# VH-VL binders against q9umr5: the designs that were tried, part 209

Target 1, 268 residues: q9umr5
Amino acid sequence: SYKPVIVVHGLFDSSYSFRHLLEYINETHPGTVVTVLDLFDGRESLRPLWEQVQGFREAVVPIMAKAPQGVHLICYSQGGLVCRALLSVMDDHNVDSFISLSSPQMGQYGDTDYLKWLFPTSMRSNLYRICYSPWGQEFSICNYWHDPHHDDLYLNASSFLALINGERDHPNATVWRKNFLRVGHLVLIGGPDDGVITPWQSSFFGFYDANETVLEMEEQLVYLRDSFGLKTLLARGAIVRCPMAGISHTAWHSNRTLYETCIEPWLS

## First folded at step 8 (VH-VL)

Design gg83 (framework fv_mavrilimumab)
Fold by ESMFold2-Fast, scan of step 8:
Structure gg83 (fold): chain C 268 residues (1-268), chain A 123 residues (1-123), chain B 111 residues (1-111)
Amino acid sequence: as target 1 above (268 residues)
Amino acid sequence: QVQLVQSGAEVKKPGASVKVSCKVSGYTLTELSIHWVRQAPGKGLEWMGGFDPEDGEPVYAQRFQGRVTMTEDTSTDTAYMELSSLRSEDTAVYYCATVSYDWKTGRYSFDYWGQGTMVTVSS
Amino acid sequence: QSVLTQPPSVSGAPGQRVTISCTGSSSNIGAGYDVSWYQQLPGTAPKLLIYGNSNRPSGVPDRFSGSKSGTSASLAITGLQAEDEADYYCQSYDSSLSGFVFGGGTKLTVL
């Protein structure tokens, strides 16, 4: 029988948004138990990411406990960062495939309609003033705001992303790395036509340098230092990269070709 | 405020087709996702189909596929549901309803309902 | 046949609490899809009572509350009043049917 699948949604998203994904899974892997975690929906997706990690952790523990052969995670957009933290903080997770759907794994540096709604007078060049304050860090989107022109502020103020990426030291870093390395496969999905995740290569652990030139994963210090296990996973053959053009941000979980190419092969 | 006004009662013979209308006021049709739900006399609610609020395409319940067609006329803010090859078991009140997304909660619901259209299929 | 199971009837006296269950499966409520509740007074269209498991629309009194756990949901009505006499329907989405589903309905009688 197939391993259960746990789905973690993104910013301002809900379980209904994954109906097509569940239909595809049911067609190709009939009998799979799929659970979209019905937590932090709508505006609650703006809650601090560590608060979301705690809530999602409480929800996944009983699912993982009932599945001794393992589970798969499919984590969309902001949800991919939640899943990154879950894999690090859980000493006993049994995740086989972690499938990251267009998640800003190295952070976000781009204007979106969500940011304009929350901070209507801000531009991406000055959002660091809000996000890197204690108040700003109470919003999930600021937890992974990564301004390449203010890297010193990002490293000191980011309460979430800089810590889980090992860009700033943390007492639990060694345990988090050990836990993350228990994952069977890290499947990274994203593409140039996403339109929201900026740079789109953030979904593949690439990011801007100070000149806004994208450096890919293998050129990142977090990879080179193996801060949370990316270099070890790649050497193990456990990282899958699946870029696809022509897919907008809200379509990653509803495109059949994307599902068949990038997701279906990793659901055992 | 959204109001949905449906066409009047219909009496049809077996094998005929019926087309029920749902006029939207208070908002434009393009801002809404209209779905159709029927209720046989003394029975429960049964979803027939509607326009997907995220995709904008019509989707139909499996048991009605091949017999039902749902369309929209944006120029008159009117949605239509046409059911063909009518049988006596199609006798029911047919409701149109909006399926709306509440961004604050991240939830979808059938939030506004038409008054219903009684369709009687008898010989 | 409804895929969400409700008791066909429940009853209570004025001022009491009643609970209406809605039992689903792994393809609907168990898959994480939220539950809405509708009240239908005799001869009228259904009215949205609860959406997204536990949220009340404007104008719905706090005597009505919803909850969800596992593959099931519940509607609780406290301080029962005569005007609460109606049919109540739960509703969710089902991934195996690729569509919205309603429960069979529960007739509430206020004795």
Scores: ipSAE 0.754, ipTM 0.886, lowest interface PAE 1.4, mean pLDDT 92
Fold by OpenDDE, second read of step 9:
Structure gg83 (fold): chain C 268 residues (1-268), chain A 123 residues (1-123), chain B 111 residues (1-111)
Amino acid sequence: as target 1 above (268 residues)
Amino acid sequence: QVQLVQSGAEVKKPGASVKVSCKVSGYTLTELSIHWVRQAPGKGLEWMGGFDPEDGEPVYAQRFQGRVTMTEDTSTDTAYMELSSLRSEDTAVYYCATVSYDWKTGRYSFDYWGQGTMVTVSS
Amino acid sequence: QSVLTQPPSVSGAPGQRVTISCTGSSSNIGAGYDVSWYQQLPGTAPKLLIYGNSNRPSGVPDRFSGSKSGTSASLAITGLQAEDEADYYCQSYDSSLSGFVFGGGTKLTVL
């Protein structure tokens, strides 16, 4: 039998968003129990990410308990960050494959339609004024806003990303690292034609430096310091990078080729 | 998988009204955006209207404005399309379908379709 | 008469490649709205074949492909099979009409 698959959605998504993924899994892995968590759908996905992490944790605990052989996580977009945090705070998770599907794992710094919708008068260069305020951090998007030109504000004001990255010291950093390292494989998926995740390399823990030059995962401080276990995971061969071109952000979960190439191999 | 099951065939007189139902399963109606498309015998597909995936409000094609009403009963997961003042030209197979929406690209597609309901308007 | 223009019919022999064009305007395909394609077998409801210009839903063979350029889109079918005989419709959104639009349909005959 196949291990259960838990799916965590992204910003403004619902369970319906993953209808194609469910079909793919059912077709290629018949009998797989797939659970798309119906929490924080739509506008509720704007809730603080830690709140979401708590909610999702409550939902996955029973599933994990019923699956002694382990489970797989497929976490899309914003959901990828939620899942990473989830695996960091859970000392007893049994996740085999953590599939990060086009997630801004290293944060977001780009003008997108969802940003314009929420902040129609704000540009990327000015969003730090909002996102790094106390009330700004009440929105999920701001929880992983990573302004490369205001690193001090990011490090001090980010109530989510900076913490799960271990970029800001906190008393749980060591434990979170230990917990996260329980994962069997970290599968990172993303691509240059995403159009939302900015830079798209964020899905692979790449990100801008102060000059907006994109640096790769191995050049990031979080890797070099192994602050949450990336270096360790890479060393043990537990990180899989699966880039794919020609896929827009809203199609990652609904592309058969992508599924067969980047997702399916890790569901067995 | 989403399934749409429509009500049975209808025969109506000119000037009458017809109300076609579309029951959804697999997902709840609140998770779906239901639209209606008709097809006259031997003709192509014509969009009639449906619920806007963005705001959940009904939107009708201009041709049917004032004559069509689309409603939903979330308690029974059933969508309805009522067409009034029927004419012979309204003879067609009427389909309900789910429409997906991509907020980033403005992409739309009619993902799942009902089996169709034949409505015949004749004197 | 349809907002999107398709050839009324195309034909091909088994194993051949056929293409169905869909010509729109600046208010629909040319405005950046994606094109979807539907297959309608005789006596059945339409089935989504291609969405987002080039994406295939589950169950659709890879011998079906879609593309979009400018104000037009195209459906290509390679390795034509007898079961492909059907009507095919393109679909998009038109900003001037504030509504969805379909092509007139193309009848594909497998010789």
Scores: ipSAE 0.024, ipTM 0.604, lowest interface PAE 5.0, mean pLDDT 92

Design gg84 (framework fv_mavrilimumab)
Fold by OpenDDE, second read of step 9:
Structure gg84 (fold): chain C 268 residues (1-268), chain A 123 residues (1-123), chain B 111 residues (1-111)
Amino acid sequence: as target 1 above (268 residues)
Amino acid sequence: QVQLVQSGAEVKKPGASVKVSCKVSGYTLTELSIHWVRQAPGKGLEWMGGFDPEDGYPVYAQRFQGRVTMTEDTSTDTAYMELSSLRSEDTAVYYCATVSYDWKTGRYSFDYWGQGTMVTVSS
Amino acid sequence: QSVLTQPPSVSGAPGQRVTISCTGSSSNIGAGYDVSWYQQLPGTAPKLLIYGNSNRPSGVPDRFSGSKSGTSASLAITGLQAEDEADYYCQSYDSSLSGWVFGGGTKLTVL
């Protein structure tokens, strides 16, 4: 039998968005129990990410308990960050494959159409004034806003990303790292034509430096310091990178070729 | 609401050991992270170390490494701090406290404190 | 001696505004770690007053406020009252020590 698959959606999504993915899984892995967690849908996905993590934790715990052989996680967009945090705070998770599907794993620094309606009067360069305020941190998007020009503010004010990255040390950093390292495989999926995740390399733990030059995962401090286990995972061959061009952000979960190439191999 | 009740005052001689208890109520010990902070008479607060409920291992301040042992009995919801090789400078009020993580703000804090245990080390 | 530096004492008359400074370094406050403040009334255990630089727990009046800038933090008390007479401690995390650190404490006297 196949391990259960748990799906976590992204910003403004619902379970309906993953109907194609469910179809693909059913066709290629018949009998797989797939659960798309219908929590924090629509506008509720704007709630603080830690709140979401707690909600999703409560939902996944029973599923994991019924699957002693392990489960797979497919986490899309913002959901990828939720799942990463989830795996960091759970000391007893049994996740085999963590599939991060076009997620801003190293944060977001772009004001695409996806964000403009939320911040119509704020330019990308000025969003730090909102996002790094106590008020701003009440919004999920600001929880992973990563302004490369205001690193001090990011480190100080980010109540989510900076913590799960171990960029801001905290008493649970070691434990979270240990917990996260329980994953069998970390599958990173994304691509240059995404159009939302900015930079798109964020899906692979790449990100801007102070000059907005994109550096790869191995150049990031979180990697170099192994602050949450990336270096360790890479060293033991547990990180899979699956870049794909020609896929827009809203199509990652509905592309058959992408599924067969980047997702299906890790569902067995 | 969390309540922490500590054991009574202790008088010890130099070289001896002291074990202070901290009983938790309102929540289970497994749900809390218990840390220890001491305060010498007329002096400031000093962090000694503490547990993480998910780690199961204590972390100690460097100053007390090798001399302090923190344990937990989940069956009685009681945390313990044992300090060995006592010296006169160990004379202090010892506090247990919960270190909580706020899921809304992503912040840590020492939000609940025991009443303190006076430990006097004198020859 | 303390990792975080506070003035040993401050004073104010009822109704006045007083501030208590907390100066750290690049390995704690300056590294972006949060500052918490604790109030310790005479003969009692410390009580959490401010956490996460500026957040007040339930039950703490808005007369108390916290701020952080650079390597320093500040606790402000407006409308000073007699019951505010206590010792105040700032707290942060230090990466070089891999542990929590406190300031030396400030005795606040209400005149």
Scores: ipSAE 0.035, ipTM 0.513, lowest interface PAE 6.1, mean pLDDT 92
Fold by ESMFold2-Fast, scan of step 8:
Formats: sequence, structure tokens, C-alpha cells
Structure gg84 (fold): chain C 268 residues (1-268), chain A 123 residues (1-123), chain B 111 residues (1-111)
Amino acid sequence: as target 1 above (268 residues)
Amino acid sequence: QVQLVQSGAEVKKPGASVKVSCKVSGYTLTELSIHWVRQAPGKGLEWMGGFDPEDGYPVYAQRFQGRVTMTEDTSTDTAYMELSSLRSEDTAVYYCATVSYDWKTGRYSFDYWGQGTMVTVSS
Amino acid sequence: QSVLTQPPSVSGAPGQRVTISCTGSSSNIGAGYDVSWYQQLPGTAPKLLIYGNSNRPSGVPDRFSGSKSGTSASLAITGLQAEDEADYYCQSYDSSLSGWVFGGGTKLTVL
């Protein structure tokens, strides 16, 4: 029998948006119990990410408890950051595959329609003024805003991403790293035609330097220091990279070829 | 505000086809996803199909696959549902409804409904 | 039979609270799909009463509320009034059928 699958959504998502993903799983792994967590939907997806982590934690605990063989996580967009934090704060998780579906794992530095709606007069070059304030950190999207031209402000003000990446110290960093390393596989998915996640390599732990040149995961300080376990996971053979061109941000959970290539092999 | 106005009642013989219309006002058809739901006399609601609000293509309930066709005419803001090979069991009120996304809640709903079209199939 | 199970009838006196259950499975409500509720007065089209488990459209009084837990949902009506006599239907999406599904309906009688 197959391990149950838990799906964590992104910004402004609905459970209906994952219907194709659930249909694909049922076709290839019939009998799999799949649960899309319908918490922090719509406008509530803008709540601070630590608040979302606590809510999703309460929802996943009973599912994990009923599955002694383990569970798989499929975490889309912003949801991938929620899942990163879940794996760190839960000292008893039994996650086998963590499938990160086009998530800004090193942060976001690019204009989106959601940012324009929230901050109509802002540009990516000046959004740091809002996001790196205490008020801005009450919005999920600001929790992973990573301005490469103001990295000092990001390191000091980010209440979420800098902490889970181990870029700034936290009292729980050692236990968070130990917990994260319990994961069986870290499956990273993303691509150049996403159109929302900027840079798209953020889905693979790559990111801009101060000149907006993308440096890949192995060149990142968080990897080199092994701050939360990426270097250890890679050495263990536990990191899978699955880039795919031709897929827009809202299509990652509804593309059959993507599913068959990048997701299906990791659902046991 | 959206208003849905359906065509009038029809009486058909077994084996015939019926085509029900649903005219949209207050919005253009291109911004809406129209779905069809029927209700036999004294019975419950049964979803037949509609245009997927995310994909934009028609999807049909398996029970009606091969017998139902749903189309839209954007020039007249009118949606259509055609059901073929009619049986006496197809006697029902047929409703059109809009399926809308509420960005505030992240939820889909069948928020506006037509008045219904009675289709009677008698031998 | 309907995929979502509702009791065929429920009754209450004016001013009381009634609840109507909607029982699904792992392929619909259990999979995380939202539940909507519709009120249908005799001879009229269904009217959206609750959507997305617990949200009320404009014009629906707050004495109507919805909730969801596990594979089931419920509609609660407090301060029951005579004009609440109607049929009530729950609705969700089902991944095994790749389509929307309705409950069998519950006739509410105000005594």
C-alpha cells in the first residue's frame, strides 16, 4: 500500500486547484490517501508564515500519527516554505519525500500581480522599505522577500526565511537542523518559464548575488556551512533536482508530463 | 450583478434531443464558468457538467459522457446544454449556474442560478 | 444513490437549533475539497447559503453557519424560523469521479 500524501498550497489557492494532481496520483498509485490542507486559503495565505506553520502543524500531526510507514509532502509555491519550517519544528515527523513544487526556497526578488495588489506604487527596488519593517513582516510574502541589494536588511529583519535557512542565528537552529535531516528525499522542481518565482533558480536554492548574477546552491553560504543540512542531504544522495521548461507558475500541479517525470517516481 | 435567464419548458419523445439555453447578463460569458445541474421531480440535485473555471474546457459527469454537449456563444453571452437519446428518466428541471472564484476566501461556489427549464420526456 | 450522505429529514421548533450532516469520503471532503450548502424553497431554484465550508454570501443571516471536520461537514441553523422550511443540499468535489457531487438533500420541517 502507498504512503499517504499531504498537499500544502500557496498564495490564494483552493483545494480545487489540485484536482488534476490528485487524479494523476490515483491513476498511478491507486488507493493512495491524499489530503489537501484547506487552511490559510485565499486572503488568509497572506498571514505571517510562522502563524501558518503552526496551523498546518496541527493539521498534519494526526495524519502522520496514523501512518507509521511515513508520509509524503507535496508543497506548492509559498507552501514549500511552510513545509521547510514544518520539517524543522517537528521533532517527530515521518516524512519520506518532500516534493517542493516551484517554491522560492532562497526567497523572491521580482514583481508579481499579488505584490502590485498589496503595494500598488512599489517596485521590486523599493519594496525592501515596507517588507523589512515590523509591519511588513506581518505579511507572508514579505517573510521571504530577499532583496540582493539590501542583504544586510534581509538578514536582520526577515522573521522567517533567514531563520529557517540558518542565515541568522536562532536558539533552536541545532534541533531544527536535526529534525530537517530526518527527511528521506528532498525533491526540487521548478523551471525558467514559471514567470512568478524570481529568480526561478530560487526553487533549487540558487539566488542573486549583489550584481543580480545567479549563484547555484553549491555556491551559497547556507550550503557551504551546511546551516540546515543541504550539504549533508546532497552527500547522502537525498536531493533530487527536476527542472522543466515550458511550465507557468499556476500549471505545476496540473501538467501530466511534469507529474510523471518529477513527482510520480517519489511516491512509494 | 449576474442574472441567468433560461429557455422555456420543453416536451420531448424518447430518443429525441433537447437543447437548453442560458443567457447571461451583468457580465460577459468569457469571465464566467457555466455549469449544469438537473433535478428530477421530487428528487435531489445532480451535476451534469460545465466549463472548468481554471482550464476553460467543458467537463462532463461520467453518467452523461457521450450524451451531453455543452457549448457557449460569446457573441450573444449564451450557454447551451444539449442532451441526446432522451429517456423518461431524463424528465427533470435543468438549471444553469455560474461557478466563481472568491479571491478573499480562496473558494469556488455555484453562486448564481438560472430559474430552471422543465424538460418532460413522455412516450 | 448520492455520493454525499445527508439525513432525509430534520425537524425543530421555532427558536431552536438544528444541524444537518453531510458525510463524505477520502475522495471528496476527506481529500480537502470545500463544502457548499444550498437552500431550495418549493418551486424555486437552489440558492447558495454557505460556500467554502463556512463562508456566507451577502444577504445570508449569521444564524446559518457551516463547518467541516475530517470526511464530514455540517450546516447549523440557530433561531429557527418558519420561513426556513426548505430542502438543504451539501455539495463538494470528488477526485475519483472527477466532478462535482451533491448530497441527497434534507427536508427541514419547522414544527
Scores: ipSAE 0.789, ipTM 0.897, lowest interface PAE 1.3, mean pLDDT 92

Design gg85 (framework fv_mavrilimumab)
Fold by ESMFold2-Fast, scan of step 8:
Structure gg85 (fold): chain C 268 residues (1-268), chain A 123 residues (1-123), chain B 111 residues (1-111)
Amino acid sequence: as target 1 above (268 residues)
Amino acid sequence: QVQLVQSGAEVKKPGASVKVSCKVSGYTLTELSIHWVRQAPGKGLEWMGGFDPEDGQPVYAQRFQGRVTMTEDTSTDTAYMELSSLRSEDTAVYYCATVSYDWKTGRYSFDYWGQGTMVTVSS
Amino acid sequence: QSVLTQPPSVSGAPGQRVTISCTGSSSNIGAGYDVSWYQQLPGTAPKLLIYGNSNRPSGVPDRFSGSKSGTSASLAITGLQAEDEADYYCQSYDSSLSGWVFGGGTKLTVL
């Protein structure tokens, strides 16, 4: 029998958006109990990420408690950051596979329709003025805005991403690292044709330097310092990287080849 | 406001095909996802299929796969549902409905419905 | 039979409260899919009454409310009025069928 699967969505998503994913799981792993968490849907997906983490935590606790053999997480886009924090704040999670679908794990630096809708007169070059204010940090998308030209402001003002990545000190950092390291597998999925996640390598813990040249995970200070356990997980053989070209941002959860190649092998 | 106006009642023999139309006004067809739901006399609602609001592709309920075809003519803002190999149990009122996404709640709903088209299948 | 189970009938007197249940499974409501409710007066098309578990469209009075828990949902009608006499249908999405599903319907009789 298969472990239950919990799905955490992204910006402006609905549970309906994952219908193809659930269909694929049912075909290859019949009998799997899959739950798409229908919290923070629509405009509520813009609420601060720590608020979302608290709500999703309350929803996953009873599911995990009923599955002593473990559960799998599939976390899409912004939802991958929620799941990063869940794995850190939960002392007792029993997650086997954490499958991150095109999530901006090192942050976002790119003009998107969501940002233009929220801040119509802003360009990516000047969004740091809004996002790194206390008011801006009340919006989820600003919680992972990572301007490589204002990295000092990101490190000082980010109320979420800089903290969970261990890029800025936090009293709970040691406990968060210990909790995160309990995960069985970290499966990273993303690709160059995503069109929203910028740089796309953010899904694999790569990110821009000050010249907007992408440095991969192994060159990041967060990895080199092993701030939350990436180096330890990689040494343990627990990190899986599954890049795929030809997939746009809204198609990661509805592409059969992607599912068969990158997701299916990790659903025991 | 959105209005859906369907074609008139049809009487068909077993084995024939029927094509029901749904004319959209108040919006352009390209802005909407039209789905089809039927109801046999005195019975409940049954979803047949429609255009997926997220990817725009037609999707059909499994029991109608292979004998239902849903199409759209954007030049006339009209959606069509064609059901072939008709049986007496296909006698029903056929409704078209819009499926809309509410960005505020993150939810889909079948928010506007046509008046219905009675299709009677008898020899 | 319907994938979503509703009682075939419920009844109440004017001013009273009634609830209509909609019981699903792990492939639909239990999988996290929303529940919508529709009211159908005799001889008319269905009308959207509740969507996304608990949201009311414009024009639907607050006497109608929806809720969802686990694999089930319910529609509550307070302050029953004669014009509430109708058939009520719940609806969700089902991943095992890859499609939308309706409940079998509940006939509400007032008085």
Scores: ipSAE 0.730, ipTM 0.875, lowest interface PAE 1.5, mean pLDDT 92

Design gg86 (framework fv_mavrilimumab)
Fold by OpenDDE, second read of step 9:
Structure gg86 (fold): chain C 268 residues (1-268), chain A 123 residues (1-123), chain B 111 residues (1-111)
Amino acid sequence: as target 1 above (268 residues)
Amino acid sequence: QVQLVQSGAEVKKPGASVKVSCKVSGYTLTELSIHWVRQAPGKGLEWMGGFDPEDGDPVYAQRFQGRVTMTEDTSTDTAYMELSSLRSEDTAVYYCATVSYDWKTGRYSFDYWGQGTMVTVSS
Amino acid sequence: QSVLTQPPSVSGAPGQRVTISCTGSSSNIGAGYDVSWYQQLPGTAPKLLIYGNSNRPSGVPDRFSGSKSGTSASLAITGLQAEDEADYYCQSYDSSLSGWVFGGGTKLTVL
């Protein structure tokens, strides 16, 4: 039998958004128990990411307990960060494949429709004033806002991304790293035509330097220091990078070719 | 709200052991991470060890390695700290405290404290 | 003696502003670990005053504030009141010791 698949949605999503993905899985892997976690849907996805992590943790624990052979995670967009944090705080997770589907794993620094809606008067260059404030960090988007021009503020004020990245030292950094390293495979999916994740390389742990030059995962300090286990995962062949062009952000979970190429191989 | 109630004062001789209890209420012990901090008379606070908030494993300060044992009884929601091979310099008020992780801010803190247990070591 | 260094005592008159410094090193405050502050009234257990460098728990007046810069942190008390007379301790985590560390404590006297 196939391992259960747990799906975690992104910003403003619902379980309905993943109807095609469920169809693909059912067709190619009949009998697979797929659970799309219907938590923090719609506007509730704006809640602090740690709160979401707690909620999703409560939901996945029973599923994992019933699947001693392991489970697969498919985590879309913002959900990819939630899942990464989840795997970091859980010392007993049994995730085989962690599929990060167009997730801003290294953060977000770009104007998007989401930002315009929440902060219509704020430009990308000024959003740090809001996102790195105490009340700004009450919004999920600000939890992974990563301003390359205000690194000190990011490191100090980021209540989520800086912590799970191990960029800000905390007492459990080593333990979180250990927990995260329990994953069998980290499958990173994204592409240049996403249009939302900025830079799109963030889905592959790439990000801007102080000059807004995109550096690759291997050039990132979190990798070089192996702060949360990327270097270790890569070294043991546990990281899979699956870039694909021609896919917009809202289509990653509804593209058959993408599914067959980047997702299906890791659901066995 | 979390409440921590500790056992009463102890008088011990050098070389003996002392076991201090800390009963938790408001939340279950399984939901909390208990740590221990002591304070010698007229001196500052000293962290002894505790359970990791996320990992759940006990961690002891290097100074007390081999002499201290921290345990928990979840059935009674009581945490214990046992210190062996007592010395005069172990004379102190011993506090249990919760170390919490704030899910909103991603910060740790010793947010609740017991009333303290005076342990006197004298010949 | 203490990993974190505090002045042994500070004093101020009612209504004044006082600050208590906490100096660490590259293995604790300078490494990015947060600083918390605790108030200990005479004969009582410590009470959390500030956590995460500058956050106040519920019930703590806004006249208490915390800040951190480099390898040091500071607790500021404005509008000093008689009930503020207590010992104050800073706290952080030290990577070299793999454990929590406290400052030596500062006795605040309200004149």
Scores: ipSAE 0.006, ipTM 0.484, lowest interface PAE 11.7, mean pLDDT 92
Fold by ESMFold2-Fast, scan of step 8:
Structure gg86 (fold): chain C 268 residues (1-268), chain A 123 residues (1-123), chain B 111 residues (1-111)
Amino acid sequence: as target 1 above (268 residues)
Amino acid sequence: QVQLVQSGAEVKKPGASVKVSCKVSGYTLTELSIHWVRQAPGKGLEWMGGFDPEDGDPVYAQRFQGRVTMTEDTSTDTAYMELSSLRSEDTAVYYCATVSYDWKTGRYSFDYWGQGTMVTVSS
Amino acid sequence: QSVLTQPPSVSGAPGQRVTISCTGSSSNIGAGYDVSWYQQLPGTAPKLLIYGNSNRPSGVPDRFSGSKSGTSASLAITGLQAEDEADYYCQSYDSSLSGWVFGGGTKLTVL
């Protein structure tokens, strides 16, 4: 009898994109109930992340209520940030494994096709002018834009990522930390050949300093201050890091070796 | 806009093979994913396989694995479905259809269909 | 027989409302895969009627609507007209079969 698995997708994804992942789970853990939340698909994935968190919350409540033994979350790309917020805002979540597939946990600073489609005349060096405006913060992708050359603007304007990371004060921060710490395992997956998540170490809570030198999780103020529980989780042995080379951004949910190495061991 | 035109009706003996073609116009084959669906007389729709719109590789329904081969000729914008070791229960209308992704909704659908090719297997 | 279960027939009079159910399981609709609906007039190829649970392609009247809940989906047709008489098929993806699946079809008769 395996715990149910809930899958939260990323930017412009569909449930169909996870068919290989569901096939792998069915092969190794037959009888597992797997639900891909088909909310905020397509252009709706551009809606503000707090709006998405509310919708996904409403969808996960009945699934969690039916599984007193607990559930697992597999959250892909942007979906990993949605899951971070879900674990913080839900006073009663029963998540065992939170599996983050190549999610920009410390933010994004890189030119991608998604950004070129939305803001074709902008480069990563000047996108802060759009993203850190009130208008820009109505787009999910700007909610986790983290320009390392304009940290003051990021801290003041980010309506989502700076708050869930505890980089800016929020009245609910203590409760969010307590809720997040109830997670059994935080499984972080990512790699250097992703090609979209920049820096790729963002998936492991690393990020650029002002010189674009990557500082790993243990050097981040967020970790050192234990703002939302990373240091506590690491001390408990609850953080798993599973980097893998050779995997592009759209292949994390369809690579069998990745599944067997990084995901399968955490599905009880 | 997109049109799918299939080859004409075929009559085959048990044990023979049949190869149905599907000519794409209004768009190039390289930008579309073609799938095949059959329908026995008076029965429902049955998916046989097609080119995966994300992976680009052919995928076949388990019941047809080993008997069906699906190929594409991008130079002529024509897709093919070959079914071997024909049995009387393979008598059906065979349809080709495009599988397209709508980025606005994040959804896949079988949005355009060919007119169908009747394949009769009898002795 | 079919992986998705539909009633074999439904009927209604002109101007009335009918609904056609499509019942799946945890490996298809329950797994989060969306549902499409196809209309097949006698002697013709299927035509896409609804995709992604509730979206209408260009040219499909708004009296056709789709919805999805749990492991099931439904197609609603309001203001029934004689030209609606056809077979209707639901479709989803199934992770246990690693493929697309169709319902058994529902014959709509307009009395």
Scores: ipSAE 0.803, ipTM 0.900, lowest interface PAE 1.1, mean pLDDT 93

